# Ledger of designs, part 35: VHH binders against UV-B-induced protein At3g17800, chloroplastic

Target 1, 346 residues: UV-B-induced protein At3g17800, chloroplastic, of Arabidopsis thaliana (Mouse-ear cress) (q9lvj0)
Amino acid sequence: ASSASNDASSGSSPKPIAPLQLQSPAGQFLSQILVSHPHLVPAAVEQQLEQLQTDRDSQGQNKDSASVPGTDIVLYRRIAELKENERRRTLEEILYALVVQKFMEANVSLVPSVSPSSDPSGRVDTWPTKVEKLERLHSPEMYEMIHNHLALILGSRMGDLNSVAQISKLRVGQVYAASVMYGYFLKRVDQRFQLEKTMKILPGGSDESKTSVEQAEGTATYQAAVSSHPEVGAFAGGVSAKGFGSEIKPSRLRSYVMSFDAETLQRYATIRSREAVGIIEKHTEALFGKPEIVITPEGTVDSSKDEQIKISFGGMKRLVLEAVTFGSFLWDVESHVDARYHFVLN
Key: E = the ipSAE of ESMFold2; O = the ipSAE of ESMFold2 at other seeds; V2 = 0.75 times the mean of E and O plus 0.25 times the DockQ between their complexes.

## First folded at step 22 (VHH; framework vhh_gefurulimab)

Design af1 (from ae3 with E105D; at its last fold request DockQ between E and O 0.47; V2 from the best seeds 0.71)
Fold by ESMFold2 at other seeds, fold request of step 23:
Structure af1 (fold): chain B 346 residues (1-346), chain A 119 residues (1-119)
Amino acid sequence: as target 1 above (346 residues)
Amino acid sequence: EVQLVESGGGLVKPGGSLRLSCAASGFTFSDYAARWFRQAPGKEREFVSGITSGGSTTYADSVKGRFTISRDNAKNSLYLQMNSLRAEDTAVYYCATYRLTYLRDYEHWGQGTLVTVSS
């Protein structure tokens, strides 16, 4: 498989449209259409989803026939499991292709696989910055929270994007993955927020005032959720920006998130499908390579031999904005496909 | 459903050999590092051997030269060939797998298989 990545970087080969290369028959088909006839991708996806539905319905019939005398129950179950695994891989690749399509529709090129730089500076970030396009892809309320997320990651370097840092490749990949999850969470919450905002306008043209009662309750609920589920605080990113020396500024989306009870926050911090989790893991591994581990003589695992890379803060900002956008698109794509081929379990 | 199932344990005389197997299902075994641990009665669980997804092996000092870890990714299986067995090798042997991704780590454990070495 390392030989395939070398071929992709050759001067005579086409530039890949995404770092993850699809391997299933449906994935390879969609990859070709994404390049040659991108406007046909929705129709091609519908055809692939119909085939998946037909295959699943046929396996339901075979499951029923396995109850008929003379059928090897153990072998039948094994075959059904293999077919289910193949359908899951195919579905993951359909979802990924649709996310890639959304980036293409937005005229935003995905960052290519991170590799050793031929640049004399040693920097890996040669990708163009298209921050304005990425910023416009999100509602103003959602982008305010994305901005807070960027401030947490970049710190004082928000205004000095030309500086370079030497940082663990593992850490950059983890920030990217966390930012994908954050974008998924934000899109999920923002869709609910925008709907509720519209409904309040329609019934009487009323507005919601940010009262001391609502703010106090929202803060208490957030603290309870963080205390009982620490991952909620990490993935809610930027809901509390108190460390920046300014009081919390009013924001309808921030206040809305703080109004959720702890159980709702926990549910929203969770990615709904195994397929979506798999896509994030495969995409980040395509970008950054698999994290390296060793097994020590004591039997523990050690990841400290991670590669260091040089990246500008502007390059890092571009990665984080792409990651948040990827997560946002993943939420939309997951919802779209689930309506046509039900697979969401989480 | 993620599952690790050990097999191949049993009663063996000192100096004998035994081959343990661990069958993996419900996840992509080839992406995982795999390890064998053992726990003797009344003792803490201890590391026996490990193999990374890339095939790099590690052994506890107590088993070097006598035990060989291997994997067959096509069969989703981990193996431990145990030679020159001694009474102190008597334990329940556990299969474990580990994977680090950029989202999180994953760790899975089997239920164990008993190995008894006695005259």
Scores: ipSAE 0.793, ipTM 0.910, lowest interface PAE 0.6, mean pLDDT 81
Fold by ESMFold2, fold request of step 23:
Structure af1 (fold): chain B 346 residues (1-346), chain A 119 residues (1-119)
Amino acid sequence: as target 1 above (346 residues)
Amino acid sequence: EVQLVESGGGLVKPGGSLRLSCAASGFTFSDYAARWFRQAPGKEREFVSGITSGGSTTYADSVKGRFTISRDNAKNSLYLQMNSLRAEDTAVYYCATYRLTYLRDYEHWGQGTLVTVSS
């Protein structure tokens, strides 16, 4: 994989839109459009994907030229490998640009690269503590799972967000990366859950094994039920909460996830593309720097002697919510791009 | 395809020198720490030397002052200069690379190259 370590430090700009600096011509172009003309990003991305498709199709035609007499097989193979690597880097950067666009559309600024602060407390978390926008980007069921994830990470300090801790920068980055993977997983399963939840509104208890047309039927049934049965509005006029009511039993995403067999759960917990994995690694290295390791005299690798940082629990909560949201957006962006330029492999 | 290919092994007299090379392909070598290990017949594989991505070196006590590890990131290559060779240095020498990211670690191993020190 291409190194992103030289991308961890933005130029002289104190306010970059994202910590990862894009290197490819397409990535640099999209970075500029994201800032100057964000409404043009979808068209610019489509243009870049068309160029990638054309380049990939040209490689397929060059297969036949490798069989023609006078063609240097070694040179052709070497050039083809370089072009394939460049297409992969470009695709990673298109994916990243689209994730950044989703944050911009949500009016949420990404946390900048973590560096020593001139703040008197020595804390690295200079970013806003108001997280309401991040919390509202997810379905209620998905947010319930996110809240549990936060509780596991923050422990009893969920209610004491102004407390600060000195913690391994490596540990914070690992929590961030794991939270990205968790958000990707949650969005994947929540998307299926919400679709099946819509299907359960259907009259007569439609078979849940019918997956090919479920979304359209659920939506139509919901709209028809509301329009044909306005008694819900009149229901409040004489109803005691104790006597009777239309209390809605909440569906639980956790129970839904627990219903999967081990093979399905493993598949859903896996990032589908190498490009998505690569951008998570580049993004986290841009944010936290490359993890530091030492080789001991015994020959083992040791990562325990890493940089310590001072961060509030509110700052940590903000990082985790951003990471989960990043993963959620990455699922959507990966799916969107794959539909237009197929790249996802098993 | 990820590959590590060692070369430069052979037969040498005690007190002689050899230079081992390890060519890396299919990944960005400059992101990785690299290590040399060796395995003599009937023994467990043991650490020889390592170099981090930043260039910091570590040596097993048995080879300090005699062996020098180096890397050329532009050529995706790792080297081991072995001087003042002794009979106990006879082994198959393996190249290994390691990278830690915030998601996972990556480890790759070569096939090994035989070094024989014999009079």
Scores: ipSAE 0.790, ipTM 0.908, lowest interface PAE 0.5, mean pLDDT 79
ESMFold2, look of step 22: ipSAE 0.777; ipTM 0.900
ESMFold2 (binder alone), look of step 22: mean pLDDT 89; pTM 0.892
ESMFold2 at other seeds, look of step 22: ipSAE 0.785; ipTM 0.904
ESMFold2, fold request of step 23: ipSAE 0.784, 0.768; ipTM 0.906, 0.895
ESMFold2 (binder alone), fold request of step 23: mean pLDDT 89, 89, 89; pTM 0.902, 0.902, 0.904
ESMFold2 at other seeds, fold request of step 23: ipSAE 0.784, 0.791; ipTM 0.903, 0.905

Design af2 (from ae3 with E107D; at its last look DockQ between E and O 0.82; V2 from the best seeds 0.77)
Fold by ESMFold2 at other seeds, look of step 22:
Structure af2 (fold): chain B 346 residues (1-346), chain A 119 residues (1-119)
Amino acid sequence: as target 1 above (346 residues)
Amino acid sequence: EVQLVESGGGLVKPGGSLRLSCAASGFTFSDYAARWFRQAPGKEREFVSGITSGGSTTYADSVKGRFTISRDNAKNSLYLQMNSLRAEDTAVYYCATYRLTYLREYDHWGQGTLVTVSS
């Protein structure tokens, strides 16, 4: 039957476990295992990573030993580049499979691909608006930051989840992608915060008593990650980040982030690996379709032509929470795999 | 490593023809829109023609009817067929590719190939 990831009941119709279909031999294999034998996924991943390691090690040895002058060197380099690209795609799909596994373990189904509305209401959001499982996956300090992120996107309408907005599909996808990046950033910072809090508790002190920090640069990076697309404020009803200052609740994690110098904050806001970037891009394109572009007679590119969709604020909240959770899991999965098969440049 | 390598440039008489090629590597060419630009000595780079991932073409007015852009995604290649060449077509021709994702924009450029239209 269906996957044991259903909380209340199994659905009456089949659905895919994730919007992105994996294409590599390893990815297709892991996709099958995720459905049929989910308990075997960790072992299957370890096998695939060992194969990648062996292949990369043999390429390094052959390159050092087989260097010869002439046309053979050019052909050899082309073949090595193709194999390297294949290894990167395979690794990317292994990472994606692991992120999907973490959603399955949390009993949270990923939202399916957004399609033109066939619902009588015209809404594209047929997924549940219930988000309690997603919220429980994060530390209390991280959740406070996530709540502030939601308030920035949804504005005062966070208390009116049944209301519907008509918005550019491109803009929804951009908000989703930005929210994935934000979740990645938050998890990275939260892990450092929790470690430092534990170290202070060891001497008998408590981080919970600290109430103030002043650091301007932290706000700029947070706003850059959220405001990478100008239309985020328009969805929230035209409220700017400055207008949300009174609605954003203070938190110990926000104060901690504000204490970083600009270089550290920029480093933490950057996705570390090209594979993680590729996952975000492929996942969002599976959800929303490829962004459409037009080449103008002047030679510039124009992305303003775009499909409009109807989505409730509850549906949007669910998308953003999933995106943040996806980014959080991506950080964990990237870090775990890098410890076993080094691929992150930093 | 991302690379765009132009070829097929050279010396040609006015009224002649030339076919430029651009070989793409290090990225999935079929996902990208592609464009040709040119830069004459002492002048700013200008748009020549473009083709979307879906095959829709666009031409600058100065080359419309004389130049034809095409692509072969199986070979990761972009082409520019240049007919009825004129002295003012003399320039370094650049291949460029563009992709928009929900996360960022990608804009890749080649090193150029020289086209000289002269007596």
Scores: ipSAE 0.748, ipTM 0.883, lowest interface PAE 0.6, mean pLDDT 80
Fold by ESMFold2, look of step 22:
Structure af2 (fold): chain B 346 residues (1-346), chain A 119 residues (1-119)
Amino acid sequence: as target 1 above (346 residues)
Amino acid sequence: EVQLVESGGGLVKPGGSLRLSCAASGFTFSDYAARWFRQAPGKEREFVSGITSGGSTTYADSVKGRFTISRDNAKNSLYLQMNSLRAEDTAVYYCATYRLTYLREYDHWGQGTLVTVSS
């Protein structure tokens, strides 16, 4: 647990295994373990979680001194806030490291930061476009939903993956982030669906021909959850052909989702922890850079000035599949860590 | 808990100076753009000045050359130095912060501090 101190020179930098660089001492340690001693990652994570629990337990014993009259309440509030921020950042980086580990276990490399390419075409997507590993990581029912999501984004271009689009980097990043949220949602509902399918307690399985008509009321709620970010809808409209288009095909998982009331669906579409939201935001900013904004002389915020990038539809498909997979892994990792160090409020 | 707390308002004679402060807590202030707005009685709230997270500044024409916006990210604080004050500068001044991420936008507002410019 002292290997970082043994490397006192700045001449030993591990190769980046993910676009987001981890800044906390725990995150830097886990990043190096992921590269140099991957078999030690489970033990290293458990050690870091035990330390977080110990710190929380010892701070709980000091809460009584902060409550005592005559104590400097301002100082104790500042110390407590600093400690909580440190714990949150450490926890975020533990979660991120575990997501990266799941990609490594699946033998899938994360796409590196999107930057100007040396490619003569100017395309940013010089990364491999093989997606078969990503497609096999999901249940058949979840994959059908992912396929529909891709069809909404790419339209008829799902069969024309070599063609290139010039598109706002901001919009690509927003599609990526929305796809992460969608993968998180899908994994959450798929886990429930797969358990109920295994126990043979699923509703409506024998009358598949009726699902489209009887589920029309729920379609608006589902599409609202899927299209919660306007950039997904705008991107889909930009790449979809007018008479050609993605179709929402009936499926058992779609029907299952449509059976939820609106309150349950909204709750399931919500990211449970602030740490998971922070990871999504930091990861997407590491990939695409921080969104640029300008304050106009009228005082409004203008984000319409953004970098344009060239990307093939195959490259876009790879990004969206990675994003959905990232969200799916984030759900699992968040749940795993919460069982060992309780931090999820919902 | 997100908070923006303005201070430094008060009564000043025309031609005088005031320095407004805004203390931010509960979020990473350095990631945010920050703006000052003001609202005189019976009028719409209007833009005064803004500063991006990278330090680029913008001023409304009515205050350009008289007001200076600045930020101190180490202290999570936004400032407005107001010089050559006029009666028309009398208003409640609001601190606001804004951040756009790929998931959402964050828009935070303070409660305001009163500036009165009067003989």
Scores: ipSAE 0.768, ipTM 0.893, lowest interface PAE 0.6, mean pLDDT 80
ESMFold2 (binder alone), look of step 22: mean pLDDT 86; pTM 0.868

Design af3 (from ae3 with T52V; at its last fold request DockQ between E and O 0.54; V2 from the best seeds 0.73)
Fold by ESMFold2, fold request of step 23:
Structure af3 (fold): chain B 346 residues (1-346), chain A 119 residues (1-119)
Amino acid sequence: as target 1 above (346 residues)
Amino acid sequence: EVQLVESGGGLVKPGGSLRLSCAASGFTFSDYAARWFRQAPGKEREFVSGIVSGGSTTYADSVKGRFTISRDNAKNSLYLQMNSLRAEDTAVYYCATYRLTYLREYEHWGQGTLVTVSS
């Protein structure tokens, strides 16, 4: 037996609750509560958000009168930058703690940081491959689209989960990040879909929506939005023309999404806050390490020499389902926090 | 807001030296790779030198041994020390930064600073 494989599978050092370690005072506090008394996390978060609001109200009052021209302008500007960075980090870590709490409530452990391995035969995917809990966390309509996303990523190997691939760690991380974006998008549109479906059933003063009129051109609008907006490409695997064309019969949620005009599709495909983008980037870097780049003598950026890893298709499926679920939870958590401490552009 | 501001350009005689600076603001400079490019009048922009976030440096063959790139992450600044300047080094010099995350790429460019090497 390979000792490097045993070391990777053993990975028996204390198991962190999540791959990203929180550094702010609020984040460290919430990390302790997540482990010891997870049911208290919502109350602790509320208190931290109230403190952030109080600090912002006080900063606004001082900022109106506190800009001081003089020899210390550089120092004042640097102090203000450090305060804003601290506020942003605190908010990001509150959001992350709430996402972690949602995984804990679902009895789903987050995959730990992908361990380096010197053994070429050693797989990195030591995590469980059973995914039934993750699959049940989504509406049936959302799951149809998640399944199509998985089929596009795994291809014909969707039914052969025991086979192993050797693939760039960078590519795995990019698939994970794109799947987080996709889960965020799907949750956002599914909530609108479910609400509209309920209102159409109920009697009363229902109003005609723009969505019903635009359904006929949804595919053309989707292709234009993907071409024009870099972030829209992150969900191409689940909503692409190829995915739509491969469906034996169109799903109701897929048809609903295809009916969006380009403006609506772009808006829904965009992560609403910088803090949510920051969490996705920090979480994926905690999982996979920072992407390595080299500057060539010609001056170009080269990332093609990234580490290769071995992963089963079952392990990959587990990662993708976690990523989609992470994005779905992030949408809910972002909305919840924004209602208490306004930071998105609603 | 993201800004890159180059400075230190000017007129210098052949064989002389200049030090260019690039001040970064509005983003975490230490997470970024940084590069210098130059564009001579009527020519295509060309690579001069680069430094990754971890400190490794790369130079175009035409400047190797004469130019030295450096960074000071505490000051959010990139530098180019140019020695033994030649007439062919005359160009507008641009600062650029680059970061790759698993979600996206970030790229920023400055407005440039003119370096003229002439007697």
Scores: ipSAE 0.789, ipTM 0.911, lowest interface PAE 0.6, mean pLDDT 79
Fold by ESMFold2 at other seeds, fold request of step 23:
Structure af3 (fold): chain B 346 residues (1-346), chain A 119 residues (1-119)
Amino acid sequence: as target 1 above (346 residues)
Amino acid sequence: EVQLVESGGGLVKPGGSLRLSCAASGFTFSDYAARWFRQAPGKEREFVSGIVSGGSTTYADSVKGRFTISRDNAKNSLYLQMNSLRAEDTAVYYCATYRLTYLREYEHWGQGTLVTVSS
């Protein structure tokens, strides 16, 4: 049976659940399951990862066999390369399907491919500008950094979301991709931050039997380390309240990030896998089309003739929040899959 | 492993013809723009010709009408047909590829193939 007949038999609506259409057999299968039987996606993914592991293990043995006399070394190596490329494509599509599943579980629809506008105004942003669900998906500390990111992108127009701008489609796509990377980075550091924050709330073990002596000793030790004369500061002048924010400031994720040494910061700012990079590139190209370039008579590459689009600042805000969320989910999905099928840093 | 391997260089008499090839491996060649550059002894590297992924071509003025760039995406190959060769075409010819994504730029270079135009 042809691929066109399968699509007709399995689906009815032309509204895809995500802008990137999956092409591998595993990807097409997972796309179908996402729509028809979403509760089966974890089991389907596990099955596909098991098959990938089996395929990779068998290819390792075939490579060893190709060294024996009488084998066509060129043909064997070409077949092995094709199979490795197919495994990589399959893995990318499994990762993408899992990211899409996370959006579906959060009841957040992905923005569809940006297409020529049917709106008389020429605007391309037909998607809803409501962002409450997206805002809710992140820790408060992570959202503070996301809010700063939005302020940098939107500038003074952050309070004027109904206005429309004419902007390069290339630049919108670049902002989206950068926001995906930023979300990936933020989730990575936020997970560490939230764990350390929770451990500080649980000194050696949280239970009802904790004594005030341990808390008092910890406070006295802390005060002695900060102040050289902690015994002098007792008085009753209406300042008996300890002031939660003034003594132990709430930790901000920005300050935490700034505490990293340069090597740690560089490592955390890097997308860990080539598959994750590939997903970001394929997803953004599905949304915005491939970037257009021209080779000048001088031989340089010129992208300045890129298509211009009209988009509201509210529409742009929605795109950026989705991009950050996509990156955050990608970090989680990559980590989850790597634990089951090792591919990161290999 | 990403590779660009040029071939087809050699010694050719003035007025002759030569066809250069560039074989790409380790990346999806059809997604890339491709360019030929050349560097004569003691000179700066200069642009010769380019072809974008969609097939549009560009030529330096010095080779326009004499050189033809083409690509075969099924064979992951770039070609340069050089006709009416002159002594000033003597150079090492380099294959280069370029791709722009929304995330980054990708650029790859070959090691070059020598073309000598001489009696």
Scores: ipSAE 0.789, ipTM 0.906, lowest interface PAE 0.5, mean pLDDT 79
ESMFold2, look of step 22: ipSAE 0.786; ipTM 0.908
ESMFold2 (binder alone), look of step 22: mean pLDDT 90; pTM 0.907
ESMFold2 at other seeds, look of step 22: ipSAE 0.778; ipTM 0.902
ESMFold2, fold request of step 23: ipSAE 0.782, 0.781; ipTM 0.902, 0.902
ESMFold2 (binder alone), fold request of step 23: mean pLDDT 89, 89, 89; pTM 0.901, 0.902, 0.900
ESMFold2 at other seeds, fold request of step 23: ipSAE 0.788, 0.787; ipTM 0.907, 0.905

Design af4 (from ae3 with S53M; at its last look DockQ between E and O 0.33; V2 from the best seeds 0.66)
Fold by ESMFold2 at other seeds, look of step 22:
Structure af4 (fold): chain B 346 residues (1-346), chain A 119 residues (1-119)
Amino acid sequence: as target 1 above (346 residues)
Amino acid sequence: EVQLVESGGGLVKPGGSLRLSCAASGFTFSDYAARWFRQAPGKEREFVSGITMGGSTTYADSVKGRFTISRDNAKNSLYLQMNSLRAEDTAVYYCATYRLTYLREYEHWGQGTLVTVSS
């Protein structure tokens, strides 16, 4: 069926909790629970995931019956395809609902769909410019990378947030989508970085057996000596706690990422699931509308006649921070759901 | 799996008519712009006609007024009605689809169907 993209969803309902309206029965149910009983969303999601698993198991039985003589193989394959598509859309909407829930738990409202401006200035960015909540959602090392990303996007205007630019709506949407992907990547690598950093600090975190055994033996020896002589223990405790020299100073996340070879970087930069890619595309289309294209008389596709919008640099900063946070949450949500209902094939 | 399958090609006398079909599967056809291209032996592929998601149509000058592009999103199908055929219309005709998102471009091509116009 022809469908307007999600830009049609902005038209006539009460302020939606998120720009993308969910269409599946599960998605509509979760949208209602997100508003009415947000504390019940995890239980509702678990029920929906159990139903998806049951439906997928039943699909395996249908494949077996398609081998039975007298079955219409074309009809069974058609039905199987329809059910797989329904499960995938339901899964996408479950994932999206969980990302929205994370924003609600952080007490951060998602930016509404960008609509034709009624503001006298013509600006589309009527959303709040206060971003401290978004900034605090990330580790200090991850935020350093986010700040660099903002500096690249905003350039010399990073300190001039009240100024306004006219810019292609297509370009803003592309920056938003790229920033979602970047947040997804950053969260993935930051989780690894934080774990490795913690392991180097903990007594067993450095698994070089010689160093670990020597430290453990020294600690046991000092404990015995400290028990006998309190004055010696005060000195030994001070040296061991502060200046043993076994701690490696933490590296910044950028340095950690730069240490990866090209194959590792490519693997980590890949969005793991088709569902996550679809969410990024549908969410950005809900915010900005579908990109407009024309077909030229020469047969090429031209998107240069895209709508121009007026947006402050503060409004743009808010969008980019939301996008990175969305991507970070999407990584967590994808991982959480994959552990309960396996769908990640990459 | 993504597929575009053209059909309806064949031999037609000059001045005749032919209707090409392109069946799409494995993706949401209504989200895509669609185009017909053609390639005569030894020549470069050339644009014939296109139709956007909103139904806006475009034609190459060489076929304008003789060919009509249409789509049926319910049947995931693209059509090309070819009237007043000429020998120069002899080519393999290809169906292609295109979608732009804020993240990616998607482009799909069919295998083609041969149209021969000769006496």
Scores: ipSAE 0.765, ipTM 0.895, lowest interface PAE 0.7, mean pLDDT 80
Fold by ESMFold2, look of step 22:
Structure af4 (fold): chain B 346 residues (1-346), chain A 119 residues (1-119)
Amino acid sequence: as target 1 above (346 residues)
Amino acid sequence: EVQLVESGGGLVKPGGSLRLSCAASGFTFSDYAARWFRQAPGKEREFVSGITMGGSTTYADSVKGRFTISRDNAKNSLYLQMNSLRAEDTAVYYCATYRLTYLREYEHWGQGTLVTVSS
């Protein structure tokens, strides 16, 4: 009855709710509310956005003072730049807090920063591998694409999640970041797809069979969505599809994505705001550490010694599903905040 | 607006010294590795020296022992102290910065400053 007579570590701090620590006054305020009363975060965010709007409006008035004769133009430009940078930082942290809130509402904890484990196996993935909550957060059509993405990353090990791999921490972080971008892209196109489906304006018939997850099709969509980065499928190896008389039917969402012209696809694959890009970069750096830089005698910039980590395929699956979900939530919160405080350029 | 502006170039006699500066603006300089390159007329651009975010330095063999790279993150500035200058050091010197994130690479280049080593 008096179980847990001793905590595993009585001197440790409480677990952080997210790997990225917020530093702005607004971010620290929101992080406190996230811990104490997460359902109040929307109201707190509204307050912070009103403050940002007031600050931006007051800078418009300062532009009038900068046009007055005798004003040091260089000084006023520098002050305006500093204020804009602080507003951008504050906005990034508001967006991040909203993404964290969505994970809390879904009762899904973000994985902590990846560090050496005291686990006897030496694995870094001590987080739970149950992913049912993450899988249920997406439409069936979106999840089919996510499953294909997982198959490309995990390869033949999709069915053996207890297997352990030793892999570069840098590559795991790259896969995570690319998966965030993929989730952002998928949510963007899925929202359009679901709307058009309910309005019955999708091309083709309604008798399309549920498609199987195909590695090659997922890779093509994925590469098009993040064409600015090197191929990220290195974790699982090859992506070739071979069929000896086998016929594989495409998914409805995949077919919908393939119907876009190249301009539309590229536009949808682009993260809309600098703030969202910054969040992805800062979040992944909080998880995996900043990539180390080495300058060779020839002058080439390269990554330093590749730190190797041990991670189960189940742990990797959980990371990738979290990353896709993070990107999906980021699309939603970016859109929500833009409607209230306009910051997205396109 | 992202800018890298080199300064401190000029004419100097063999055996002399110069100090080059590169002022960075429009981005967080401390997050970037920084390098100096040079290009003599009719030749390919070549690496001179580099310094990481943590302060680790690298030098091309041709300048090792004569040149010293340094950075001041508080001033968003990169420096190259050039001693024992030789005629072969005559070139346009470029400042460049590099940052790797898990999403992408960021690279910025200055416009260059001319160094002429001549009797």
Scores: ipSAE 0.767, ipTM 0.898, lowest interface PAE 0.7, mean pLDDT 80
ESMFold2 (binder alone), look of step 22: mean pLDDT 89; pTM 0.900

